# Designs tried in a protein design chat: miniprotein binders against q9zu90. Part 31

Target 1, 292 residues: q9zu90
Amino acid sequence: MKTELEEEEEEEWRSVHEVLLIVLPYLHSLFELLSMIRVSRSLRDAIRDETALWTKLVIEPPLSSRLTDDILSEFSSKSAGKLKTLILRQCLMVTNKGLRRVVDANPLITKIIVPGCSGLTPEGIMECVESLSKNNHKLETLHINGVNGFTKQHLSALYTYLSSEGTIDLEVCPKCDEVRMIPSCSRESCNQKQRKCRGCWLCIPRCAECAVCLVGSDTESQEAACGNDDVLCLECWLVLPKCRFCNKPYCTNHSSRRHEIAITDAASRPSFECEACYYRAGTNPYEVDYQI
Below, E stands for the ipSAE of ESMFold2; O stands for the ipSAE of OpenDDE; V2 stands for 0.75 times the mean of E and O plus 0.25 times the DockQ between their complexes.

## First folded at step 11 (miniprotein)

Design s95
Fold by ESMFold2-Fast, scan of step 11:
Structure s95 (fold): chain B 292 residues (1-292), chain A 100 residues (1-100)
Amino acid sequence: as target 1 above (292 residues)
Amino acid sequence: TDQERINDYMQEANELQDEGNYELAVLMFFLAIFISREHNDKTMVAQIYNRLATLFSQMGNHELAIWWYRFALDVATELGNQETIQDVRDELERIKSQHE
């Protein structure tokens, strides 16, 4: 036993609540917060009672697929009307009614970031933003990429409801004239021109990982394992883990499709099989049936 | 040094976990995570995720344990740490075989 050392450490950190207050500002996600709540009732109660913690609500994968309107309402209620930032990433089950409940209960919201929440509609977003525009702290940030159906008319109306410095992550694509997310390009040659690669994912070929443009004679694209003709820039292709058999990498968003290889290969580099190679296991490439 | 603080938090967390003091153990692990993130020490982050998964498994919260193991596996795979990949994979298979 290390009884003397254990006693000294208990004395130093006598109050679980004191250590908790140090930890809380550095939690990155609701998942980390939920993990702490599951440790004990006393931690759950202390976290529930710390209102300042609830000014920012972040829900991201893997919790996103489980988030219903009722669960969202329960979590946002802990803010006691003081929620300022709402971030919901890929929360496919959240509906217009669910989002509206949060907004109505939290009039101080200045940031709504709901990328990939395809259960939401333009009309639902419009109603939420309009409601918030009536407070003294107008919405400053609206990220709604992945919510389908926004028109130029919606975009114009949204800007009337935002603060004068307010930003929306959707723009009118100069190539197709549709309302789309236009990714920023970090390619140095584009920084001084900006117009050459301005366009949405459908109009401009871009790296599936980093979104740099793949236009021009100096660009090389490499196949990704993701399918749908997804391509990667050379820099991303070089650093991403590759399929043992075809040497194609998945982008980070599709990394869950990897079929991990067993211990026999464990002593070398990271090893996996892409879906295409996995389902072709045992296929002899020299055996071909064709009709001419 | 920051590395010494991380090691101290990890040692304390392990001892608290062995005693069944899960409240302080989880807090010590999170303090270690914060310092590791500030230094972009993904190897340490993966190890701490693995330790948190073990903690939740010991508490009987197998759903949270599986999620933390998956986070650890993702980071370890990105880093090419074969030892950690295998350890996490073995634990995931153990939990799945006992609860499915």
Scores: ipSAE 0.151, ipTM 0.664, lowest interface PAE 3.9, mean pLDDT 78

## First folded at step 12 (miniprotein)

Design m1 (at its last look DockQ between E and O 0.43; V2 from the best seeds 0.62)
Fold by ESMFold2, look of step 12:
Structure m1 (fold): chain B 292 residues (1-292), chain A 100 residues (1-100)
Amino acid sequence: as target 1 above (292 residues)
Amino acid sequence: TDQERINDYMQEANELQDEGNYELAVLMFFLALFISREHNDKTMVAQIYNRLATLFSQLGEHELAIWWYRFALDVATELGDQETIQDVRDELERIKSQHE
């Protein structure tokens, strides 16, 4: 017969476990999971035993910078062949071999999302998709933007294994005839006219923040601090924080490039300096330090 | 409302953390975090990252605490929230100085 202490301990653990099950569907990344493992041995053991946690593997910064093929294999093996979703963001050290190993061990994968994984090739992706199709399985999502070298022939071959034209995030750009990502445009006039602004980032000028097209005489745009002649629609430009010196904003994706200016005056508002202005000030010894 | 739920989860998490119930506290912080992300409430996201960093620091997980502080700093930088930026920088300096 259990003691009162043992009964209270089990009740408290039951409460923690119940909340853990509520949290599980919303876990975003492996880093969050690994952080929870460090809280206690009891939580580590519960997470290890919960199979629902291992059907989805999301690796992104900061872990993505350390992810090798061997480390990827180590984490994916915890799924015991039940992995359904594989998301690798900016995992530059992952190669075709590493991806293939995961796919071969996990025949039930329905989503492969690998943005910015420049170590992968079209041939490597083709082999993974072919392997999944041999199990009479349908890959539902394949996001491969950032993998260099996709041709129209590659897309055609991929769709012999896949069910839907929307499964792949690349398509043939109607303007340049190259395989590219074609952003959606939320401008109502474009949606109403169908395909009018349909084209890749190289062919259709677009807001770097919201992807709305900037074609036509009544569209207004302003320079972003992001470089490469990136521009913003006026609506996004107006709401994004601006560089103190040149009045150009970063888009959200590049906001980490800000050089934040410390508060040196209780009355001053927080501000930042873009990279271009920061380096100009840092290379000229006669310019005043912006920290004032 | 969802804002009331976020506030309730944060208050409960803080109380649990003070009582040493770190297991349930971290889960309550994650519940608040998921709702805050759904609503794109980046101010609250930065606050929750900061609280998680503090929790891991109290647990002696200093490397994790540093990363959660860096997440808080990244979001605060995106927002231009200089007060939060400075607070997080002070905490990062404190951890580095104590553990070299």
Scores: ipSAE 0.617, ipTM 0.884, lowest interface PAE 1.0, mean pLDDT 81
Fold by OpenDDE base, look of step 12:
Structure m1 (fold): chain B 292 residues (1-292), chain A 100 residues (1-100)
Amino acid sequence: as target 1 above (292 residues)
Amino acid sequence: TDQERINDYMQEANELQDEGNYELAVLMFFLALFISREHNDKTMVAQIYNRLATLFSQLGEHELAIWWYRFALDVATELGDQETIQDVRDELERIKSQHE
């Protein structure tokens, strides 16, 4: 017998607005949010008016490739200056100006994660960090892997604004003495205090899927469709779906690049066409015009 | 249990979808999704992605449907769930054929 209170709570949960308020904090990406907005005008209006939802902005594929500075500004403005977390994954069209505009409008940002945003520069990041460091505010997390051109001087300067060494995902590589991300190794034998595989992704080949080091004569590596000289360990390569034409797999992080091919034969392994093979054959029928 | 909660949300979402209450249905699917992700229940995640894709397809949001189907397909492929893979492919083909 559900208590009257449990029934009342269940009845209270019937309000779209009430359930929406519960769901919104747990959304993982802007894509999920935009999906909800497309369900109805009512949800769209409710979400638009809820400023608390916009304290975290996460833009990742498939939206990343379409994100401009103006669109970024539009979404960030919905926070009314209360943005705390900005995550931009592989947003190639975002510039220093775009990021700076967001930062200037949201002085309370504590987390910036911009992996693969190649349109950004170290100078642009520095300006943003400097801006956020005004009025005794401190950035707590800065992930800038994929922003090219960082020097030791830039890193040193960043640390003057940041309180802890763990705030930045870049380090000085012990192998090449360049500023790079130093990945962890998933191999148990490498988790020792002095792992021989400690180095940046340029110095130490790693599986793009499981991050295991591919150092040693016994480590066969296979090319991935991901580009950027991404390689896979044999174990990951064997289990990942492969392009029908070039037999290269994407890592899980780049799986969204798969173009599915209608397989007529039920017995055939799931096959896709990689982006490189697809564009060789013609126009992408899945150009999702996300009019944001 | 969390599994019971997931099942309850899924059942409710399906019922709401059948009733044409897409607003509450989508929210219930997301609630189920969040719990499933927290528990790393990839099977349930794939199922929910597929259900969301279907929901958006019914709403005429074909582009969104395609993306959610792709997410389902990715997870199902990782799991080796051939049934879900085939179902999703069939739906993707159906959507393609309707827009040609």
Scores: ipSAE 0.756, ipTM 0.938, lowest interface PAE 0.6, mean pLDDT 86
ESMFold2 (binder alone), look of step 12: mean pLDDT 79; pTM 0.735

Design m2 (at its last look DockQ between E and O 0.53; V2 from the best seeds 0.00; counts 0 for: SAP 71.405 > 70)
Fold by ESMFold2, look of step 12:
Structure m2 (fold): chain B 292 residues (1-292), chain A 100 residues (1-100)
Amino acid sequence: as target 1 above (292 residues)
Amino acid sequence: TDQERINDYMQEANELQDEGNYELAVLMFFLALFISREHNDKTMVAQIYNRLATLFSQLGEHEFAIWWYRFALDVATELGDQETIQDVRDELERIKSQHE
């Protein structure tokens, strides 16, 4: 049952400008913003005029594959120095120079999240963080997993620039003593301290789907289609869809690699082929050879 | 109450889309989307992505429609929802055949 106040609030929400002000804080990415701009000139103009919008810049697939340093500078300049949160996911064409330009123009940044940006280096990250430290400014969040080459010295120095509650998504692995991401493990025996599984992906075999550890003679692992010796716990393997030829599943993160097979029979079950089975070496990539 | 708000926003968005009021329709879809994400309701997220894709197709913004369909496909694949996967693939092929 709607009250009269709730009815009035719903009618108020229907005006374009009033609703836009409610939506803006929750936009996830630049793609969503660009989509709205394409709807009408009125939305484009209203978004351009709303300065609070430009404190967060999130670029991820599909836009991340086209993002150059110059394009990044163009979009970040719209914040007019007010940018606080910069999130770049898998932006492989962004370099240290491009990131530094954004940071120099936006001294109020408190969150830098750059997973999978393999064009960045520890030195580039350090320079950006040092630049932000001026005027007693402190970072709150630094997520840099996927940037190779961080050392314990880098990590120690980075923490001097963070606020007391600031976080970095890397730490020193207790198994290999290298700076790595250390996944959480939800396996109950690890929670009860019956196993010691704290360590990075290189040191602790883990399910590619749920990250539970697969250490010890009493655990079994199943091969995934994802490659690079990725494995799954039995529980995840049982529920994930499998390649029709090799019976290996992709984890959820790699599910887009499936080559789905068109259904021609209403009673038949849907199926897919993994990349390895689909692109067999030495043959036409669009033909399957069953003559082995 | 949040599920009731999602349903209300979706109903309003669909009516507005049918009227050609795409400005308010897209905003209502985003309101439903944000609540659905907060509750981790991936089934609803995929449905909203699909509705956004059809809205952009109606606008003639085919590149954006294709990517909203691909977002729907990603979530449907994660869920193992083969019906949605096939529906999205059919629509992607329709757009390619009509606008090459």
Scores: ipSAE 0.660, ipTM 0.904, lowest interface PAE 1.0, mean pLDDT 81
Fold by OpenDDE base, look of step 12:
Order: sequence, then C-alpha cells, then structure tokens
Structure m2 (fold): chain B 292 residues (1-292), chain A 100 residues (1-100)
Amino acid sequence: as target 1 above (292 residues)
Amino acid sequence: TDQERINDYMQEANELQDEGNYELAVLMFFLALFISREHNDKTMVAQIYNRLATLFSQLGEHEFAIWWYRFALDVATELGDQETIQDVRDELERIKSQHE
C-alpha cells in the first residue's frame, strides 16, 4: 500500500493549499511553522485557519528564551482545545500559571515534554496532571527533566494519575536517593554489565554531547559553554567548535546559542562567540519581535 | 528512490524560487527536508537549511534567514564541510553589514 504521501506525490501538485496540508503535519517545531507564516500572507491565513494542524506544539531554541505565558497561550489557542502534544524545551519564562492555562484549555493533552523549563515547579506540574486526569483522560508522556525540586512524594503522587512506568522521565537515583533523570550511558562496556555508572547527572558526570560516563580515572572532562555544569568528554570537546574568547564549546543541543563571528581569515577555524561572551559586549542582534 | 524524490523537490523548489513563487518553493524545500531528516542525510539537511536561509533573505526576512543560516552552519560544522561553512559565514556577514 503506497503511503498517502506517495499517492499524493504522484498527483501533480494542484495548489499551494494542497501542498501546505501535506507539509504541515511534518513540521518539527514552531520555528518552522513561523517561518512558513513569514513567507506570505496567504500561507499565514491558511495556517491560522487550519486548527487541526495545531494539535502539536513544539517550542525549542531559539524561540524558547522569548516564550512567555501569554505567547504560549496565544499559540495553544490555535488548536481550539484539540492540543495533544506540548513540547517546551528550555522555556525559562514559562510559569506554572502559563502551563496550567494551556492544560485547562486543552483537556485532551496526552504528551507533555518540558525539559529545562526551570520556571515550572513540581506543584505546578502536579496541578496540570490532576487537571488532565479528569473525565477519565490520561496523560501518556510526561518529561519533566529540568524542573527542579521534585521529591519522592511528588513522584509517587504523579504515578497515582499515570498508569505506566516510563511515562515520567524522572527516577529515584540509586546513588543519591533523589528524584532525577538517569541517563543512559553510550559506552559499550557500561551497557554490558550492571551499570556502575547508573546515577543522575549530579552523581555521575557525563558528556553532554555523547552521554558517556566520565567516572573513570582516565576520563578528563572539559567545561562546556552550555552552562549548568555541562561537561564534555575529551573526544567530543576536541571536535566541537569553540568560542573564540573563552574556548568553550557548546554541545550540539545548545549550538543555537552560538553567535557567529565574521572570520576574515579563510584558514581560521570556524569561530563563534558564546552567549556569555556575547552579552558582555551588550548587543543582541537577534531580538526578533515574534508578534504573529 | 528517496534520493530521487529529494532531488526532484530541490530542483522544483529552486525553479519556483527563481520564478518568484516563494510559497510553493518553501513547501518543496520542506518536503525535501522531511525526507532528508528521515534518512539522516545531514549533508542534504545542511543544504536545504542554506537554501531556506537564502529564500528568507530574498524575502527580506533577515532574522529568519540568520537562524536558518545558523542551522546550516551547525550541521555543516558537524560534517566538516568547510565550503558550506564559509559560504554561510559570508552570507551572515553580508546580512550584518547591510543592517549596520
């Protein structure tokens, strides 16, 4: 059976609107959607009118740093209550109130992924989960790594609303007995045996790029520009671009934070300025007014 | 083949862009992008990001152009594609110089 996409590709694209409807479900982020909206008024209007397309909202860098509760509410309202998936990566300005507003307006949400949203609290998450658990609805995925302050009691309470182990990306760390994400280890030798490196990121230092444990005596770790005490293994550190001023690299996940510097010398390695170094210079050229 | 499809979409997108049909061009680039991502073709992904950046630059959407160029640069850097890195940097510099 040809996929619907294959069948549609065989048909001569008749209209911009028809192609748009094919493309929209495959967009990875709000940034991509916003990009399309900026192309023309026609595309903007078409996208605004298609409520079915707003069933998944993904906000990630570089938009994350500018996402407020009000902006979040505005975008979530486009679903007309049909939002199913909410992904907010590193949205530092989103508060419990903002998240709750979205959840209350969208009772059918099955997936909440909010890694690095440090403005949220366990209590705020609990209220959202409780709200979604009304009317026999069940949240299927809750990724809350980066929300600080979770206790065993919070985790236990969350599981009363959530049916299956694995719905939550947090666990009790066997090393410190705190509720944390326990990363996998990319090292083959660690996967074959009882993982001595099983522990949270505080107990077991890991490369932010490849997630290899850095517990071995021979593992030198290097600081990343990512902040949050992110470290890199030597192998990853060597290959990643480094800030021209502080010589710290970003991991791939935080590469969007690089400010590119015009290098006049073709022989010079690609250099960027990290966010910390850039803001010391006082100009943010990337202040985009995201008024849709 | 998926590669043929990507190439077809890219060709069509380029032609449409040349014709000034930016709406359909951007959609074709995204179709190519989706297939490329599915196949983890980072080289093609970088190229498409660069093309999207160029398209937005032509539209006067300089902020979006900068972001797409940065995405292209990130992928190209991962790949060690020095040519693309330099091209993108040159374009970023050009955009900066026009706004100073």
Scores: ipSAE 0.757, ipTM 0.942, lowest interface PAE 0.6, mean pLDDT 85
ESMFold2 (binder alone), look of step 12: mean pLDDT 79; pTM 0.740

Design m3 (at its last look DockQ between E and O 0.30; V2 from the best seeds 0.00; counts 0 for: SAP 76.391 > 70)
Fold by OpenDDE base, look of step 12:
Structure m3 (fold): chain B 292 residues (1-292), chain A 100 residues (1-100)
Amino acid sequence: as target 1 above (292 residues)
Amino acid sequence: TDQERINDYMQEANELQDEGNYELAVLMFFLALFISREHNDKTMVAQIYNRLATLFSQLGEHELAIWWYLFALDVATELGDQETIQDVRDELERIKSQHE
């Protein structure tokens, strides 16, 4: 006879397990999964036993910078060779060797999304794609924007393994003839197949916030505090919080760089100091007595 | 409504957390989180991140707590929610001071 306590624990476990099964498919990132694992031994064991959960591995900022090849290998091994989707965003420490190890262990991968993984090379990607293309397997999605060094020859070679146009997020820019991502344009008038604003981010200035093209005499662009020559359209610039000192806004993606100024006055709009102003020694540009 | 569901999950999660049932509490928070994300309710997302951070702090998972607080901070900063920003910063400083 199970003790009343054991029955209560079992009932509680059943309920936890049932809810867990509902939650698991919706977990967004490895971090969320790891968080669940650390809640209890029971959850850990349940998650460990659910091999289906490990068919998708997602690592995104801010944790991406801490992912090493060894850590990647450790977590990918939990799939027991059944990994289908690998998403590594801005994983700077992941190398060709690390990616190859994952691919070799998981021959059924259909989606590789590694944007911003600057530690990878075109040659490393090619080797992975070649490996996955064995045994009539085909990679369906390859996002490699931010992996530097891709040439037309690399793209051509990749397409020999990949069946459909659109599987790769890189294209030959029609304006500069370089291999880059060609962003879409949010402007309705630009949604035509032969849009004049079709070009890479270097050829066509775009709003960092809404991705509208800033092409034409009537498009005023404003500088963002984000650096990297990020610009904003006037509409986005107007609504974004601006640095108290330089009046430059961050785009939403770089909002974390805001140094908030403790405003003592409850009525004052939340003001922040941009990183550049924060680290600039005390010269308030407005304290310059322009003795004219 | 989805909002009612979020509120129900949040209430249940809080009650479970108070009872020390962290397993079910965290699951309920995640259910609330998923619905909130689908609706792009950033305010609720920030709140849930903060609650998760607190939960992990109570579990002694300080590293996880820090990261969840940072997520909350990021979203709150995007929203310009100064109250949440300050609360999260205070908690981060508290955790830091306890582990130095």
Scores: ipSAE 0.738, ipTM 0.934, lowest interface PAE 0.6, mean pLDDT 87
Fold by ESMFold2, look of step 12:
Structure m3 (fold): chain B 292 residues (1-292), chain A 100 residues (1-100)
Amino acid sequence: as target 1 above (292 residues)
Amino acid sequence: TDQERINDYMQEANELQDEGNYELAVLMFFLALFISREHNDKTMVAQIYNRLATLFSQLGEHELAIWWYLFALDVATELGDQETIQDVRDELERIKSQHE
C-alpha cells in the first residue's frame, strides 16, 4: 500500500495528466511538445505514453520565417525516425538539402505539405519522393503549391512513385495547359452539370474566400480589400468583417492586414481600417474627417 | 467568456510559476495561448511567449528560453512595440553571455 507522500504525489500527477488531456487536442507543433518534456521528468513520462504526439511536425507562419535547414533538422530529430506528417508552410529558408535530410531520417513519412516553400525545387521534391518510395513505401499526400517550376513532365515522373491520382495538389489546367492548383467548386449548378468551371485561379474567376466560381451572368462579384482584383461571392462578402470606411472586407488569408481600431465601448464590435483607407488617413491625420 | 478564461489561466499560471509548480504553469500558459491564438489576440500571445521564455530560463533550459523569446520578439516587431523589442533583445544577450 502507498504512503501518504506517495498518495499526494500520485494525486498531483493525476491532476497534471488531466490537464494534459485537455491540452492534447490543441497541440499544434512538435516544438510545443518538446518544450513540455523539458519541464520535468513526470511530464516527460506522461507525454512519452501518448505515442500519437511523436508523428507530426508542423511549422507555419510566423515561425516559418525563422526556420533554417539546421533548425529543421534539430526539431525533426526529436521524432526519432517516427515522423509520418511533415507540414512546412511558407518556410522560405528551407532548401532541397534540408528537406532531404528530414526525409532520409524518417522513412515512414506519408504526408508532405510544403506550400509556399520557394527554396524548394521540383527536382528536390522528386528526389525526396524517390527516397521515400524505397521498400514499397508510398507517399499518400504531397502538397507543393507555391513551389515554382513544376511542369507536366515533373508530374508524370512523380506519379511513377506515388499511390493515386489525388496525391498531388497540382494538376494540368484544362484551360491554359499549365501546372496549377485547380480549386474545387461547391456551387450546386456546377455539380448538377458537367463542371464548366474546371480551371486554375488565372483562368476561372473565383471567390477569394471560398473558391466558388464567379462565371456567368447569374453570379455577382463583390470587391475585396485584398487588392489584385480579388473578388468575393455575395455569401462570403456578407459574413466577412468590413473596413469601416470603404465597406470592403479582407478574405481570411489576408485578415492580418487589418488595422484594428481600439474600442472605447466594451459593448461595441471590433472595427478595422483596410490598408488603403488607413494610409490615406495617415498621410493627413489632421485634415481627414471620418464618416460613420 | 473566452477573455475571462484567458485571464484566469494566466493568473493561475503566474501563481503556479511563482510557487515553482512549473508542470501545471506551462500547461495553463498553453491553454491561454491556444485561446489567444484563436481570437488573434497578438498582445496576449506575446505576453504568453514572454512568460514561457521566463519559465524555461528559470528552469535552466536556456535554448528553449531563447526560442520562446524569439517568438515574443517576432510578435512584438509586428506590433511595433519598441520597448518590448528592446527588453527581449537585452534578455537574449544576457542568456548568450552566460551560456558562453
Scores: ipSAE 0.483, ipTM 0.839, lowest interface PAE 1.4, mean pLDDT 79
ESMFold2 (binder alone), look of step 12: mean pLDDT 80; pTM 0.744

Design m4 (at its last look DockQ between E and O 0.68; V2 from the best seeds 0.68)
Fold by OpenDDE base, look of step 12:
Structure m4 (fold): chain B 292 residues (1-292), chain A 100 residues (1-100)
Amino acid sequence: as target 1 above (292 residues)
Amino acid sequence: TDQERINDYMQEANELQDEGNYELAVLMFFLALFISREHNDKTMVAQIYNRLATLFSQLGEHELAIWWYRFALDVATELGDQETFQDVRDELERIKSQHE
């Protein structure tokens, strides 16, 4: 006979498990999942045992900077070979070997999204795609923007395995003839099939926030705090939070670089300091009368 | 209404947290978070991030707490919500000072 306490614990656990199953599909990232895992051993065990929930692995900041090949392998193994979607954003320490290990263990992957994973190479990606193309399996989505070194030959080779246009987020830039991502333009006047602004981010200046082209005499651009010559359209610049000292905003993708500043005045808007200003602050930043 | 559901989940989560039932509390906060995100209610999202941060702080998960507070601060900064920003920052500073 289970003790009344054991029955109450079991009932409580059942309720937790039921709610857990409702919540898990809606998690946006591994960070949220790991947060839940850290709440209790019971939740950890429940999540670990639900292999079906590990069919999608999304690793993004802040976890990206800490993700090694071994850690990646550990998390991917929880799917028990049933991983379908792998999203790695800015995972700089992930190597070709690490990605290949995941792919080999999960032959049913249909979506690979690895933007900004600079530790990967075109050859490594090719090996993964080749591996996944065995046994009549087909990769449906391959986003590899930020993996450097892609040539036309690599792209052509990838398309031998990938049947549909649009599977790969890279194409040959019509302006520079290099393999690059070509952003869409949100400007209504540019929605034509043969838009003049069709080109990679190096050939066509674009807003870092909305990707609108900044081509033409009438397009005012503002510098972003993001660096790398990132620019913003006026509309995006106006609405984005700006550094208290240099008045430069980060785009949404680089918002994590903000250093929050204590509000001394209750009437002052929340402000941040950009990284550039933060590291310069060895000199009293208040002495620069930015006369606007 | 979805707003009523969010409020119900938040209330339940807070009560559960006060009772020490962190497992159900965190799940209720996430349910509230999902609905809030669907409605693009950034104010509620920031509040939930703050509550999650506090919950993790109580659990001794200081690193997680710091990150959730940062998420709350980011949203508050985007909204220009001074009150939320200040409250979250004060809590973040408190946690940092306790673990230095």
Scores: ipSAE 0.733, ipTM 0.930, lowest interface PAE 0.6, mean pLDDT 87
Fold by ESMFold2, look of step 12:
Structure m4 (fold): chain B 292 residues (1-292), chain A 100 residues (1-100)
Amino acid sequence: as target 1 above (292 residues)
Amino acid sequence: TDQERINDYMQEANELQDEGNYELAVLMFFLALFISREHNDKTMVAQIYNRLATLFSQLGEHELAIWWYRFALDVATELGDQETFQDVRDELERIKSQHE
């Protein structure tokens, strides 16, 4: 017969399980899910057994740096063929074969987003889209920016399997006639087509942070610490954290390059040095002959 | 309001963590995190990342703790919150020195 202690333990587990079911659909990434798995075996088992929750996989840093084709297959298999959304950010070790394996096992996928997955090719992407188009299924979202080698012919072929404009995040740049991502611009004059800033990153100078165009004599660009002549609009420059030596900020995408420092005089100094300033005086504990 | 809900979840999570009820604590932290992200409350996001890092450190999950501290540090730097930055960096260096 159950004791009062056993009844309390069952009630606490039911409460934990109820909250878990509320939390799981809102998790941002697999990293957060795996973090919860490490809290207890009870949470691990509950999460493992809830296959309906595994319809979305978001894999990004830091987990993406360790993701192989085999590991990707293992995580995706937890959906039991019901995966709908696959987001892989900077998964450099994933190949065409690994992606195809997931797609073949999960015919209900409607969203594929693979930025920075340099192991993928246009041909591999086309094979996955072709496989998903069987049985009148059509992919709703395909974000492939950062996959090298897309041509106009590839884009045209992809749209024979897809149903609507805007499904793919690449298009033909009107300035250079190559297949590129064309950033939106929040500048009001461009939205009203007064400045005609429609073009890719190579053709239209833009803020490295917000992508607003920096064309015309009435705009002022600011230097970023990112290198390669990256620039910022004044608005982003003003709010981004700045190197204590050169006063240049990194954009958010390059924020990992900051060398954070402890400051004993907290009132007067910035919190980091950029790579260029950090290495200029040989202060790097792993000194090298060059800097980026 | 949603701010009051965040505050309630954080208070409950902190109490549960102090009691060693890490299962409910982590879930309450993620509830607060979801609402904080929905409202783009970066200050609260940094606090929650820091609390998650301490929770994983208490569990002996030092590699996870290091990553959650790094997330907190990134947000504190973005905000220019020097006090939070220094506190998180001190904890991160302490854990790294133990994890040579």
Scores: ipSAE 0.637, ipTM 0.882, lowest interface PAE 1.0, mean pLDDT 81
ESMFold2 (binder alone), look of step 12: mean pLDDT 78; pTM 0.728

